# VHH binders against Probable cyclic pyranopterin monophosphate synthase (moaC), part 3

Target 1, 244 residues: Probable cyclic pyranopterin monophosphate synthase (moaC), of Pyrobaculum aerophilum (q8zyf8)
Amino acid sequence: MIVDISKKPDVFRYARASANADVKKCNTAVAAKAATVASRYLPFLHPLPLSATAWCKDGKFYVEGIAHWQTGVEMDVLFGVLVGLLGSGAVKIENLRVEIKQKQTTPPIIENVNTSEAPITREGDLVASAYGRMKVVNLDIVKNPVEKGHPIYAAQTAAALNAKRLCELLGGPCPSVQHFKIEIITSDSVEVRTFIKARDITPAPEALFSAGVALLTIWDMIKKYEKDENGQYPYTYISELHLD

## First folded at step 9 (VHH; from d1 with D31E)

Design f6
Fold by ESMFold2 at other seeds, look of step 10:
Structure f6 (fold): chain B 244 residues (1-244), chain A 116 residues (1-116)
Amino acid sequence: as target 1 above (244 residues)
Amino acid sequence: EVQLVESGGGLVQPGRSLTLSCAASGFTFDEYAYGWYRQAPGKQRELVAAISRGSTLYADSVKGRFTISRDNAKNSIYLQMNSLRPEDTALYYCTRTVYEGSLDYWGQGTQVTVSS
């Protein structure tokens, strides 16, 4: 269930996210586009008109976004980094985090600006598995229902539905998924493992994507409890996301 | 001390251009996003343009006529206002984003009057 925000005012929102990855070429068009449509993939994310930009520097991939809306844009730009790196051919992503989250409370009215897209290549076997780990402050909250529902069940469902949908964002052939499994455990962190078998084209990007979607779904559902007094996430981030 | 200082306002004829400037000091310029807002007599403040490090947004009423830009070396934000109309008459403010729980920062404003 999407949290009721009907009484929140529209304010100017700004966020920037980043991750470490070793990629030859950065697909910044895919990242910016993915950020603008993140709510179509993260099931509890509120739709909003986002303007987004992406870039690479010194082994890091960045996405920033601005909007005038009732909710913040940090989850949208995190999703943009995830998809942009997958579209850049990344097989190992580290420290996917929110660097900056800011707003203005005095009223504005503005309209979003569009982005463009580029296709990717695929390489790997027809069976793939991925591992992801997210650091959170409030592990106890992850284990129990919150306002949006149960984070673990929501994440499992979101990952399963998204296992077939990365190609919508990247452009190009979609793997014919034959089997999908996901395991989420909470130890000293939130850990996810995905497994995908496809008939025709490697599902390696989809294994990473579905693991990332699971973690971002949990993050979105608990983010109210993860923020500090300045609205930042100093201790919440996806520390690892890689193929097995 | 956070400071945002607007300049460049004045009286101009319809159809002409002005450039507004906003000089920022007292904080790390590249950490924030910025906006130009305006307030006409008897109206509420409204956003006309916003800029982050690499993204811009514009109000529908100014799209195609106004351009927001930033110069990181000068810690400055600009609003190029072309094809000015009488309805653009307002007090124009520069502002920046803040962290949650903080007060908004506003400049004093610079008056733009479009009249023949």
Scores: ipSAE 0.012, ipTM 0.571, lowest interface PAE 8.7, mean pLDDT 85
Fold by ESMFold2, look of step 12:
Parts: structure tokens; C-alpha cells; sequence
Structure f6 (fold): chain B 244 residues (1-244), chain A 116 residues (1-116)
């Protein structure tokens, strides 16, 4: 079933997401850019004109965004954190979560754009595997069709399509992907494992990216069942995402 | 108790500058994003500028003339208005974001009148 937002008014939207990662430098430019174009990569995310910023503090990477639009921006800033950390050279990401999600309901028209970038560093083998785990309240819902389709099948498709597209966000050379596998397991959490082989340069960032995209696609598809009364996600987050 | 108190409005000549202040209390300041809105007589309320920790947004009509800022130590939000025009005459409101399901908060506002 297809979610129709045509009747929703534009409102002021605000969200902040964060994750823990051990990185030497923080690529905040790529994070902010990625948040603004997240709808090009997460298949059910509606496009919106987002203003985003990113920063690092005390071992955490943050992205926040504001917009005046029909939908919230929490999935956009989560995507920004994921991509920003990959652009910072992260190989292990923990506790990727929404910290704050808020709104103000007076509708206006505002425009803003943010387009700053930095190149990434690539090191590693031509074969890469990544693992991710997401905590959810409604595991049974993940296994069944929802309004936006079947979460696991959509996630597998989104991950496969996105395995080739991270370099659009990070700049620099794109790995020539030769092989991609994904496994999603729903036991006591949602677990994903990706495997990528490339001809020319390491696909390690793409293995992490595709795993993250799979989990974020599932999250986006089930998010109305995961929110509490205040619209927050106290029990839904990506607890770990790392190379094998 | 949530409080957002606007001040700094007044009568000013075209081309001059004015700074609006908004003092916040009764909640954790860093938990929210903030906006300045204005409403001219007979018109709808419109967003003028908004600010989060590091991002800003501006209405097209005020870009390059107005600057929103925040002071975390004083729990305050400011709107620096330069090159004021008669079209900027309005009641200016400071507001913050709210959690889903909560009611929006609006104070009394501070009047800005730009006339020669």
C-alpha cells in the first residue's frame, strides 16, 4: 500500500541523529550533503528541502536537519550520519539512532541548500563483508507486508541497488562491483550481512553502506509502529554496523 | 513551565537596524530548534528565520538582511534585522519545535514598526 502525503501541510521539522564511531577526522561536509539527498537512496523516503549540519564531539558523530515540509526529517539525518561516518573512514559504527524528532505546525515556504564535500580514503581488500544489527519493537511486522510493501524484500533490493552508488555521495573513484550478496535474519533483532567483490578498489565502504541502507529501509517502512506517543524512537536503533 | 519571551521591538526608520531577543526558560534549551515568525495585519503568520545547533533557514524576503543566532549560555535566540523596510512591519514571535502530539506554543510577540 502506498502512503499518500498530499493532504499534509508543510510544517517546521527538526531532527538530530547520532552514532558512535572511532574516526581520526570527521567528514561533516559529506554528512550534511548526504542528508539533503537521502530520498534519492532510501526508496520510500519523500524528497524535501533540508538544511543540515554535522559535527563530532566526545566520540560521537551528529547530524541535524531542519525543513518546512510535509514529512519529518529523522530518516534523512540518520542517512547523513551513516554516509558521513563512511566518508570519515569508519569501519565500525555503533548506536546509530534518532536523538530528537520535533515539529512546529505553522506552514510557511522556505528554501535552503547545503553543498559542501570532502574526499574519502580507501584502504582494504577487493572483497569486503559487513554486519549490521537493528533493535526493533515490532519484529513480527518486519516479516509481513506493511503500507509501503514487504520490509525484508524492499531492503534487499534497496541494498543491492545502492551497493553501486555510495561514490555518488562521497566522491572519488567508484569500485567496479562484480558480486553482491545480502542476508537478512530476523531472530531477536534484525541482522544484515552484506558481501561485495570489486575489480579495482576496495568496496569496504559499500559493504557498510548497503548494510546500513537495508536497515534504514526497514526502519522507514515500519516507523509508524516503532514510534512512541511523542513520536520518538526510544527502542529502535542500529546498535552496530561494522566490517567483518 | 515553558516560557519564550520576545523583546526588542519598536518603532524604527527605514534603513536602520534592530535586534530582537527571545529568552527561553522552563525546558532544556539544547533539546529544541527555534524560529522567528512574523504576522503583518491582515496577513498569515510566516516563518522569518529558523535555527538549530548549526543550521539556519531564512525566508527569501529577509535573506542577506536578517541574521538569526543563539546564545546557549543565556538560553536566548536573537534576530538581527538590518536594512529594515516598511514591509518588515509586523508582530514578531519567537517559538520552538515541539514533540509530536504536543500543542504549539506562541507568546504575545514583540511589535516592529518600520516607518518614516
Amino acid sequence: as target 1 above (244 residues)
Amino acid sequence: EVQLVESGGGLVQPGRSLTLSCAASGFTFDEYAYGWYRQAPGKQRELVAAISRGSTLYADSVKGRFTISRDNAKNSIYLQMNSLRPEDTALYYCTRTVYEGSLDYWGQGTQVTVSS
Scores: ipSAE 0.011, ipTM 0.581, lowest interface PAE 8.6, mean pLDDT 85
Fold by ESMFold2 at other seeds, look of step 12:
Structure f6 (fold): chain B 244 residues (1-244), chain A 116 residues (1-116)
Amino acid sequence: as target 1 above (244 residues)
Amino acid sequence: EVQLVESGGGLVQPGRSLTLSCAASGFTFDEYAYGWYRQAPGKQRELVAAISRGSTLYADSVKGRFTISRDNAKNSIYLQMNSLRPEDTALYYCTRTVYEGSLDYWGQGTQVTVSS
């Protein structure tokens, strides 16, 4: 269930997310664009008009965003980092996390917009699998329904639907997906494994994307239980996401 | 000590321009995002423009006329206000984002008055 936010006021929102990855070139345009449309891909994320920027520094990829809206923007910028790195050719992503989440309170009424673009390349086998691991404090909450629904079932559905949708964000030829499988296990963390078979071009980016979407969907659904008193996520992050 | 100091306001005729400045001190400038708000007499504060490291955001009423910018070397934020109208008359405030649970930071504001 998408939580009712109709009573929440518009508040100035700011967030920054980052991840480690060794990529040759950084596709910052794809990252910024993806952040602005994240709600179309993360099923319980409320739509909002977001202005986003991305950059690379010292082996890290960053996305930040601002909005004046009813909800925060941390999940949107996390999604931007994920897609930006996939659009940069990353096959291994580490420590995808929220670095900063901030706000400013005032009683106003307005709306917002932004844009930008770049192309991608694809290389790899027609069968791909990916593994992801997310550290969380509240594993028991992941196993049970929350206000938004059941995190694991929602993540499985979101990943399956999104396995064929990455090319909407990256452009270029889309793999003809023939088979998709996902397994989510809760141990000392949340672990996901995806498997994709395609007919014509490698689905390796889609394997990573669907695994990332699964973990971000779970994170979004449990985030109110993961925040500290300052609204930060000191112990919640995607520690690894890579091809098998 | 966290400080945000606005300046550059004044009395100006319709159609003319002003530049507002906000000097920031007492914190790591690059850690935060910034905004300009305004409050007209008898009205509530409203967002005018906001800026992060590389992203900007504008109220519809000022799009195309106002430009927000920042200078990280000077720890300063600016609002270039062109084609001013009487309805832009207000006390203009510079502000910074805060972590959840923290109090908001507001300066004293700088008055902009647009009249013939």
Scores: ipSAE 0.027, ipTM 0.636, lowest interface PAE 8.0, mean pLDDT 86
Fold by ESMFold2 at other seeds, fold request of step 11:
Structure f6 (fold): chain B 244 residues (1-244), chain A 116 residues (1-116)
Amino acid sequence: as target 1 above (244 residues)
Amino acid sequence: EVQLVESGGGLVQPGRSLTLSCAASGFTFDEYAYGWYRQAPGKQRELVAAISRGSTLYADSVKGRFTISRDNAKNSIYLQMNSLRPEDTALYYCTRTVYEGSLDYWGQGTQVTVSS
């Protein structure tokens, strides 16, 4: 379920997310754009009018965003980093995390988004799989229903749907998915493995995307239990996400 | 100590320009996002413009006329106000974001009066 925020005031919101990846080109336009539409892909994320920017430095990819709205923007910028790195050709992403989450408690208003684009290339087999792992504080909460629904079942559904939707964000032809499978295991962390078979074009980016979306969906659904006293996520992050 | 000091206000004719400055000290400048708010007599404070490291937001009423910018080397935020109108008359405040659980920072503000 999408939580009722109708009584919350608009507040100035700021967040920055980052991840490590070895990419030769940094597709900052795709990252910034993806952040602004993240709620269309993360099922329980409230829409908001986000202004976002992205950059690369010293092997890290960053997205930050600002909004004047009822909800925080950290999940939106996390999504921007994920998609930006996929749009930059990344096949291995490490330490996707929130670096900064801040707000200002007085009232309100909005508008912009910046974009610049570069197309990606696709190489790989017509069968692809990906692995992802997310560190969480409250592992047992992931195994059980929460206010927003069941995190694992929601993640499975979001991943399956999103396996067909990455091309909306990156452009180019969409793989014709012939088979999709996801396994989510909760041991000492949340682990996900996705498997995709496609007809004519490699679904390798979609395998990574689906795994990332599954983890971000779980994170979004449990985030109120993951925050520390300062509203930060010191121990919650996607530690690895890569093709098999 | 944390300080945000506004300056650059004044009395100007309609259609003219002003630049407001906000000098920041006592904290790591690049860690935060910043905003300009204004309050006209008898009105509530409203956000005019905001800036992060690379993103900006503008109120609809000032879009295309005002430009927010920042100079990281000088720890300063600026508001370039072009094509000023009488309805822009207000006390203008510089602010920054804070971590959850902290109080907002507001200064005395700087008065902008647009009148013939």
Scores: ipSAE 0.011, ipTM 0.576, lowest interface PAE 9.5, mean pLDDT 86
Fold by ESMFold2, look of step 11:
Structure f6 (fold): chain B 244 residues (1-244), chain A 116 residues (1-116)
Amino acid sequence: as target 1 above (244 residues)
Amino acid sequence: EVQLVESGGGLVQPGRSLTLSCAASGFTFDEYAYGWYRQAPGKQRELVAAISRGSTLYADSVKGRFTISRDNAKNSIYLQMNSLRPEDTALYYCTRTVYEGSLDYWGQGTQVTVSS
């Protein structure tokens, strides 16, 4: 399931991702950290040593990363944007996309980043649901098994596993999840809806997180079919992700 | 046309410092990441340091001694090389990232020689 990269050379890799969200404070440290550990959460990402930075400007949240490694870093920085916005208290995220993906071809080296701010507080109902929508070029590929497995079933599994794990990234108390449900529909896009019930604290951030993880898992599994001739994603992005 | 012009090399005694500069032109500077590579005689070209807008990366052999920086207003990349050693002797190249399907850009480089 994890593609064999043992024969690929290390090359200098660069990517930048962004999304729109109206948050009062930007948790850039959480975003940068999350990008560096994305392979622990997105099941088909190869681990890599990533140097990542995050910032906010004009209603947009950005994460960029550089590495000298066998695989690209675009999925890692997308994950960083998702987690950074959740750590910033976002309840609506729009246009989560890869802005730039670039490389060089010359041998190796590693890391440095830091900036930080406060974790979110947990107020709200003990049930939560979230909706996400992702635009893709190759919708038929999403509905059928690919080399890495079945994208929809993999996304459902990844979301379920991750529903309990956002607190590892954000800190603070973890909701005691009593129920998790996910629906993924392929219409003219990929749509996801998550539902979480917890005993003790609101799982609203987890509803958003699990929906985002589902979409990013699908994206990662189909990404070679979504790239244009320059390795960019002009038509693939998460157009919206928000609480119901 | 795309140009990356290195300068600032020279002959320097061990333990001294040197600053390399790279002037970029012919493209939108802020859309790329940049690196310094070096090649010593008889050896492979290796990455020394790299920089994006806010992230940096260093070879273990230069970490703590070299600092990469960029000046977006001047479209320039710098490599501050402190505590130079004879093994830092090499031809130093400035480079930028490229999109998939493109060839790498390499200039003539700037020579750094560290000897007594």
Scores: ipSAE 0.114, ipTM 0.660, lowest interface PAE 7.4, mean pLDDT 85

Design f6
Fold by ESMFold2, fold request of step 11:
Structure f6 (fold): chain B 244 residues (1-244), chain A 116 residues (1-116)
Amino acid sequence: as target 1 above (244 residues)
Amino acid sequence: EVQLVESGGGLVQPGRSLTLSCAASGFTFDEYAYGWYRQAPGKQRELVAAISRGSTLYADSVKGRFTISRDNAKNSIYLQMNSLRPEDTALYYCTRTVYEGSLDYWGQGTQVTVSS
């Protein structure tokens, strides 16, 4: 379910997200673009007119966003970091987290976004597997239906769809997916493993992407229980995301 | 103590330009995003422009005429207003984002009056 926000006022929204990764060149254009269209990929995320920018420094990749809208922008910028790193060739991503989430109350109206695109080149096997782990405070909430639906079932569906859609964000040829599997388990954290077989080009980026999307979908669905009293996420983050 | 102090308003003829300034103090400047709002008599406050580290946002009514910028070295935010129109007449406020649970910061603002 996409939660009814029709009566929420427009509020000035700001967020910044980051992750660690060892990449040769930072694809900041892809990251900023992906943040502006995140709601097309995270199934319960409301669309909003986001203005986003990205940069990297000292082994970290950052995305920030601003909007004047009914919902916050932290999931949008998290998605931007994920896609930006995949578009930068990352095969291991650590500590994908919200650094800052802020607002300013008062209405109303309007934003435009400037975006650009970049293609990538792929090498690797036609079978790929990825692993991801997300730390959460409320593991029991993840196991049960919430207002938005069942987090695990929603994540499985979102991951399967998104395994076919990363190329929309990165450009270049799309792998012809022949098989996709996902396993989500809860231990002291939420763990996901994805497996993809493709006909023509490596689906390694898609294995990472689908695992990341699964975790971000769960995060989005439980986020009201994960925030501290200041609206921050000090204990909720994707600690690792990598190819097997 | 968090402070945002607007300046640069005044009386100006239609078609002319004016630059508003906002001096920030009492907090880490780079940690926040900033906006200019305006309120005309009898109307609600409206967002005019906003800026983060490198991203900007403009209301449709001011696109192409107004430019928001920031100077991190001086902890300052600027609004360059070109091709001013009578409908731009308003009290202009500088704001910043806040963490959840905090009250918004609103100063006295700076008056811009566009009249022949």
Scores: ipSAE 0.013, ipTM 0.620, lowest interface PAE 8.2, mean pLDDT 86
Fold by ESMFold2, fold request of step 11:
Order: structure tokens, then sequence, then C-alpha cells
Structure f6 (fold): chain B 244 residues (1-244), chain A 116 residues (1-116)
């Protein structure tokens, strides 16, 4: 279920997300574009009009976003970082996290947005698997239904669907997926492992993407319980995401 | 002490330009995003433009006429207002984002009056 926000006022929203990755060239256009369409890929994320910017420096990739809207932009910019790094050729992503989440509480109404872009290449094996780990404060909540549904079951479904959809964001040919598996384990963290077999081109980016989407779907569904008193996520982040 | 000090308002004729300035102090400038709001007599405060490090946002009514910018070395935010119309007459406020649970920061604003 997409939660009813029809009574929430528009508020000025700002967030920055980052991750560590060793990339030679930042695909900042893909990252900014992905942030603006994140709600098309994270199934319970409310659509919003945001303006997004991406950059990288010294092994870190950043996405910032601003909007004047009913919901925050932190999940959108996290998605932007994930896709931007995949579009930059990253095979290992660490510490994908919200660095800043802020707002301006204001009573008034109504406005709109803008974006820009660029594309990538693919090489590798026709079978790929990926591993991801997310630290959460409220691990037990991940195991139980919330307002939006069951986080683990939703994440499994979202990952399977999104294994076929990364090419919509990155351009170029799409892998013909022949097989997809996902396992989600809740130990001292949320761990995900994905496996994809394709007929024609490497699904390595899709293995990473589907694992990332699974974790972001869980995060989005439980984020109400993960925020501290300042609305920040000091202990909630994807600590690692890499190919096996 | 967090301070945002607006300046640059005045009386201008329709079609002319004006630049508003906002000097920030008492906090880490690059940690926040900033906005200009305006309030016409008898109306509620509305967002005019907003800026982060690299992203901007504009109200439809000012798009193409107003430009928000920032100078990180001077800890300042600017609003360049071109092709001013009588409908732009308002008290203009500079603001910044806050963390959840914090109080909003509003100054006394700077008056812009557009008339012949």
Amino acid sequence: as target 1 above (244 residues)
Amino acid sequence: EVQLVESGGGLVQPGRSLTLSCAASGFTFDEYAYGWYRQAPGKQRELVAAISRGSTLYADSVKGRFTISRDNAKNSIYLQMNSLRPEDTALYYCTRTVYEGSLDYWGQGTQVTVSS
C-alpha cells in the first residue's frame, strides 16, 4: 500500500546521500535522472517533483535533492547514488547512506522540477550474484508487517521485478533474464543475496541493482522507525553491496 | 546564534531589476539548503526560490525572471529579480532548512515594492 499523504502540507525538503566506490568517471547525469524517477522503481515511494545534483570526490559519490512537497527526498537521493554508481561501472559499493536530511516547516502551497543525463557499457559473465548488507536499528520490525506491507516479501518482489528494469535507467541493451533468485536474511543486519542468469549479456549490474532495490525497499518501508530525534539516519545504511 | 539578514529591497518601476542579498552567520553554511519566501499583504508566505549546493527550485510565477545563487566564500545567498511586475510586491524573507524538531528561522524581511 502507498500510504495516504493527501493531508500533509508541502514542505521545503533537502537531503544528501553518499556511498564509497572506486570509479574513474562519475555518471552524474544518470544519478540525477534516477533520483527524479525513483518512485517508479521503489514500489512504495511517493512520487515527488525534485531537483537533484550529483558529484564525486576522493572515492565518494554524492547526490543531493531539494523539493517543496509532502514527503522527504532521502530515499530518492539514495536511489540516485545507487544507480549513478552502477552507471559509472562500480562493482563494489560501500556505506550507501543518508548524510543529511533537513526541511523547512512552512504552511503554504505548490511548485515543479528539472533534470539532465549520460550513458554506460557492459562486460562480464552471463551468470552473476551479488551480496548486500544493511544496518538497521529496528531489526525485529523488518520481520513483521508494517502499514505498507511485509518488508521482506515486498523487497523480494521489488527485486525480482527490478532485475528486468535497470536498462530503462542506464540505456543500452537489456539482459534477457533466464533465472533470478533472492535470499534475504535478518541476522544482526539485513543481508541480501541475488543470483541472475542471462542469455545474452552480463546481468552483473542487475544483480547489484536488484540487491540494492531490495534493501532500499525495506528501508523505505521501515524508515519511520529508523529516524533519530533530528530526523537523521545515523545507524541505518547499506554498509556493503558488491558482486560475489 | 543563527542569523539570516536580508537586504537589497526597495521601490522599483515595473520591468526593472533588483538583487536581494542574505548574509548567513552562526552555523556551517554548506550544511544547509536555502530559500527565499515572499508575503504580500493579506496573503500567506509562499516559496519563491530555493538552492542547495548544486540544485535550484523556482515557483512557476517567477521562473525565467528570477535567479537564486550563492557565494560560499561570503556565506551569502542572492535573489536576482528581473522583469519585475506589480504582483511581485511583497516582503521577502530568506530562510534555511532545519533538522526535524527544530524551530524555523525567519527574519524581519526586506520589502520589495513594484509600482509606477
Scores: ipSAE 0.032, ipTM 0.642, lowest interface PAE 7.3, mean pLDDT 85
Fold by ESMFold2 at other seeds, look of step 11:
Formats: sequence, structure tokens, C-alpha cells
Structure f6 (fold): chain B 244 residues (1-244), chain A 116 residues (1-116)
Amino acid sequence: as target 1 above (244 residues)
Amino acid sequence: EVQLVESGGGLVQPGRSLTLSCAASGFTFDEYAYGWYRQAPGKQRELVAAISRGSTLYADSVKGRFTISRDNAKNSIYLQMNSLRPEDTALYYCTRTVYEGSLDYWGQGTQVTVSS
């Protein structure tokens, strides 16, 4: 179930997320936009007016955001990095993590930033499979219900709903998804594998996206239990996300 | 020692402009986001504007009139206040974000008085 935040005060919030990826172009506009609409895609994320900026440097892609709101912005900027990298053509993403999560106590008011669209392509029947791995401290929490529901079942649902929606964020026509499958395994980490069959347009970005969404949904649902004494996530991150 | 030192306040007429400055020292400037807050007599502190490395936000009451900026070489944050109104009269504070569990850092404030 969605956590009730109606009684929390608005607080100045700041977060920065990053990931490693070797991309030729940095699609910072897509990343910033995706961060501002992350609550549309991560089902338990509360809507908030976010001001976001993205950049790349030394093989890393960054998104940061500020808001004056009842909740933090770290999940929003993580989503921005994921989508920005996929929109930059990344096929391998490593160490998607929160670098900075900070706040201030005295309350005030906010605005959003917008993005650009990508070119159109079409192809015949195509398949893709993706794999992702996330390090967590509290693996047992992942297997059991929390305030927001059951993390694994929620992730499966969120991934399935999002399997055909990356094109909305990147622009252009969407693949006609014929088949979607997801497996989530909790071993020494959280592992996800997605498979998509589609027509006309390669579902490779969608396979990566749905795997990323699954992991981010789990992270969002367990984040209360993953924070250290400073409210940071030093040992919770998506260590790898790539096509099979 | 963490320090945030405000300056640039004063008495101005409505419609005029004023620039506030905040000099930061004792910490890694680029690790934090910064805000200008104000406290009018008899009111609680409220955020006026905030800035990170590349993002800004503004209170609705100051949008289009105030501009926040930063100079990384001087470890300084500025608030350009144009078209000042009597309701902008307040003690203005510079602050930075903090990690959870840490104490908030506030400057001593600089008084801005806008009188008709």
C-alpha cells in the first residue's frame, strides 16, 4: 500500500545519482525530464515538483534534483539516470547509485524542467533479454511484505506495466510487445532477468528498462531499511544492468 | 569550521534592486546545495530560492524578480533581488543542505528593509 505522507511538512530536498556507462552522446534532456515524471513509472513514488539537471563526466552520468516537498528525491534522480543512459544508447550500466542525499528543515516552494524527443525507427520480429543485479543489505526484507506491499510482486507488476512504455520517455513509435517475461531471484543479491518479444522495433531498450524499473521499485519499497545513520545508501545500488 | 556569512542587506525603496552575498568556508563547496531563506517580523522562516550545481528553484512570490546564482571559484552564493516590494522586508539567511541526522547550518542573516 502507498505510504501516507499527508502530515509531513515540506522540506528542501537535494539528491544526486550516478552510474557508469560508456556512451558517445549524453542525453541530458531525457534524463532531466525522466526524473521529473518518475512517479508516473515507479508506482509507489509520490508525485513531487522536481527541478532536475543532468551531465556526464569521466565515464559517469549524473542526475541531480532539488525540491521543496514532503519526500526525498533520490529515487526520482536514480530513475533519471537510468532513462538518460538508455536514451544515450547505453547497453551496459554499472553502479547506478545515490551519491548524495541531503535536506534542510525550513519549508518552501518549487518548479519542473522539460526534455526533447528521439528519431523514429521500425524493424520486424525481434527479441531481447536483459539482466540486472542490485546489492542490498536487507535481503530478507525484499522477500516479505513492507508498508508499501510485497517488493517482488510489486516489481514484477511495475516491470510488466512498463515493458512497452520507454518509448514514451524517449519519443517515437513504441514496439508492439508480443510477449513479456520476468524472473526475480533473491540469492546473495537481488537479480532480475527480463525477456521481451516485439515487432517492428527492437525491444532491447525496453528489456533493460523493465529490469531497471523492477530493481528501482524494490529499492523504493525497502529504502527505509537500507539507509545508514546519515540517511545515505552506501551499500545499496544496482551493480550491473545489461543485455544478455 | 563551517561558516556561511551573509552580506549586502540594507534599506531600499520599492521597485529598486539589491544583491545579497553568502561566503562559504570550512567545507567542500560543491558537495552541497544552498538556499536563501527569509524571516519577516512575526513569521517563521521560509525558503526564497535554492540552487544546486545546475538546478534552481524559487518561491512563487519571488519568481521573475529574484535570481539565485553561485560562483564556485569564490565559494559564494548570490541573491539578485529586483523589483523589491514592502512584503520582501525580512532578515535573509544563507544556508546549505545537510545529511540526515546532522544539524542545520545558518548564517547570522542580513536585514533587507523595503519601505514605501
Scores: ipSAE 0.339, ipTM 0.798, lowest interface PAE 3.5, mean pLDDT 84
Fold by ESMFold2 at other seeds, fold request of step 11:
Structure f6 (fold): chain B 244 residues (1-244), chain A 116 residues (1-116)
Amino acid sequence: as target 1 above (244 residues)
Amino acid sequence: EVQLVESGGGLVQPGRSLTLSCAASGFTFDEYAYGWYRQAPGKQRELVAAISRGSTLYADSVKGRFTISRDNAKNSIYLQMNSLRPEDTALYYCTRTVYEGSLDYWGQGTQVTVSS
């Protein structure tokens, strides 16, 4: 069940997310676009009119977003970084995290965004596996139902659904998915492993995407418990996301 | 000491233009997003435009007429106001985002008066 936000006021919201990745070209258009539609892919994320931009500097990929709306934008920009890096051809992503999350509370009203995206070139095997690891403060909360439902079961479902939806964001030919498998383990962190078999083109980007979506779905569902007193996430981030 | 100093207001005829400036000091400029708010006589403050490193937002009432921008070298935020209308008459404030639990930071404001 989606949390009821109907009584929350519109607030100026700002967030910046980043990750480390070694990519030859930075697909900033895809990243900005993806951030604006993140709620279509992260099942418990409330839609909002986000304005987003992306850039690369010194081996890091950044997405920022601003909105004047009822909910924060940190999950939206995290999603933008994930998709932007996949659209840039990344096969290894490290330290996907929220760098800044801020607000302003005096009153209200706006909306706007649009850009376009380009497809990636797909090279690789027709079977792909990805691994992701997310650091969290409250591992016990991940293992149990929260207000929005059970984080692990929701993540498994979101990943399975999204295993073939990356094409909506990147464009170009879509793999014909023949098999999808996901395992989520809670050790001293949250670990995800995805496996995809496709008939025609490599599903390597989809393996990474579905693993990332699983972790972001868990993060979104538990974020209330992960924030510090300043509303930041100093100890919550995706430390690794890469192909096996 | 966090400071936001607005300037550039004045009396102007309808259809004309003004540029507002906001000089920021006492903090890391690139760590925050910024906004222009306005308060008309007898009304509440309302957001006019906002800007982060590269993203902008506008109130519907000013879209296509106002442009927000920033100059990172001068730690400054600007509001270019074109095609001004009497309804744009207000005290204009520059503000920045804050971390949750922090107090809001506002400039003193700069008056814009558009004669009917």
Scores: ipSAE 0.011, ipTM 0.595, lowest interface PAE 8.7, mean pLDDT 85
Fold by ESMFold2 at other seeds, fold request of step 11:
Structure f6 (fold): chain B 244 residues (1-244), chain A 116 residues (1-116)
Amino acid sequence: as target 1 above (244 residues)
Amino acid sequence: EVQLVESGGGLVQPGRSLTLSCAASGFTFDEYAYGWYRQAPGKQRELVAAISRGSTLYADSVKGRFTISRDNAKNSIYLQMNSLRPEDTALYYCTRTVYEGSLDYWGQGTQVTVSS
């Protein structure tokens, strides 16, 4: 279930996320757009009116967002970084993390959004596999039901659905998915491996996306146990996400 | 020592313009987002506009009339207020975001009065 926030006041919210990737082109328009619609893809995120921007510097891709709303924006900007890097052609992403999460105290009201887009071209095999690893503080929580449901089962479902939906965010042709597999294991971290077969164009971006969505779904579901005293995530991040 | 100092308020006629300034010091300016709030007599404070490095947002009541901006070289935030109305009369505060668990930082406020 989506957690009941009906009694929470509107608060000025700010977050910035980043990841490392070696990309020739930084698709900042796709990243900013994706952040504003993240709740359509991460199943337990509350919708909110987010204003977002993105940039690249020194081998890092950044997304930040602001809102005056009942919930924070850190998961939305994380999603923006993931999608922005995929839209920039990244095949390896490291250290996808929250850099800044800040707020102000309430009273109300609201909203604006900005977008633009760039096309992407695709080359590669019609079978793709991706691997992702996320460091978490509370591995035991991941293995058991929490308030929103079972993190692993929810992640598997969200990944399968989203394997067919990246093209909504990036534009261009969608792979005709013929087969999708996902495996999630927990040992010293949360690890995910996705496998996609497509009929017509490479599903490599979708393999990465599905793996990223799985990890972000787990993160979102356990995030209240992962935050430190300052509401930051010093020990929770996606350390690697890449094609095999 | 964190400081936020507002200036630029005053008495103006309806339909005219005014620019508010907020000078920030004592912290890394680029690490935070900023906002302008206002409080009219007998009302709660309300958000007017907010800005990060590249994102802005506005209250519906001021959209199209007010513009928030920042100058990183001067560590300053501005609110350009055009087409002022009597309902814009309020004490205007500059504020900064904080990490969760930290105390809020507010300026002392600058009065804007729109009349006659």
Scores: ipSAE 0.014, ipTM 0.639, lowest interface PAE 7.9, mean pLDDT 85

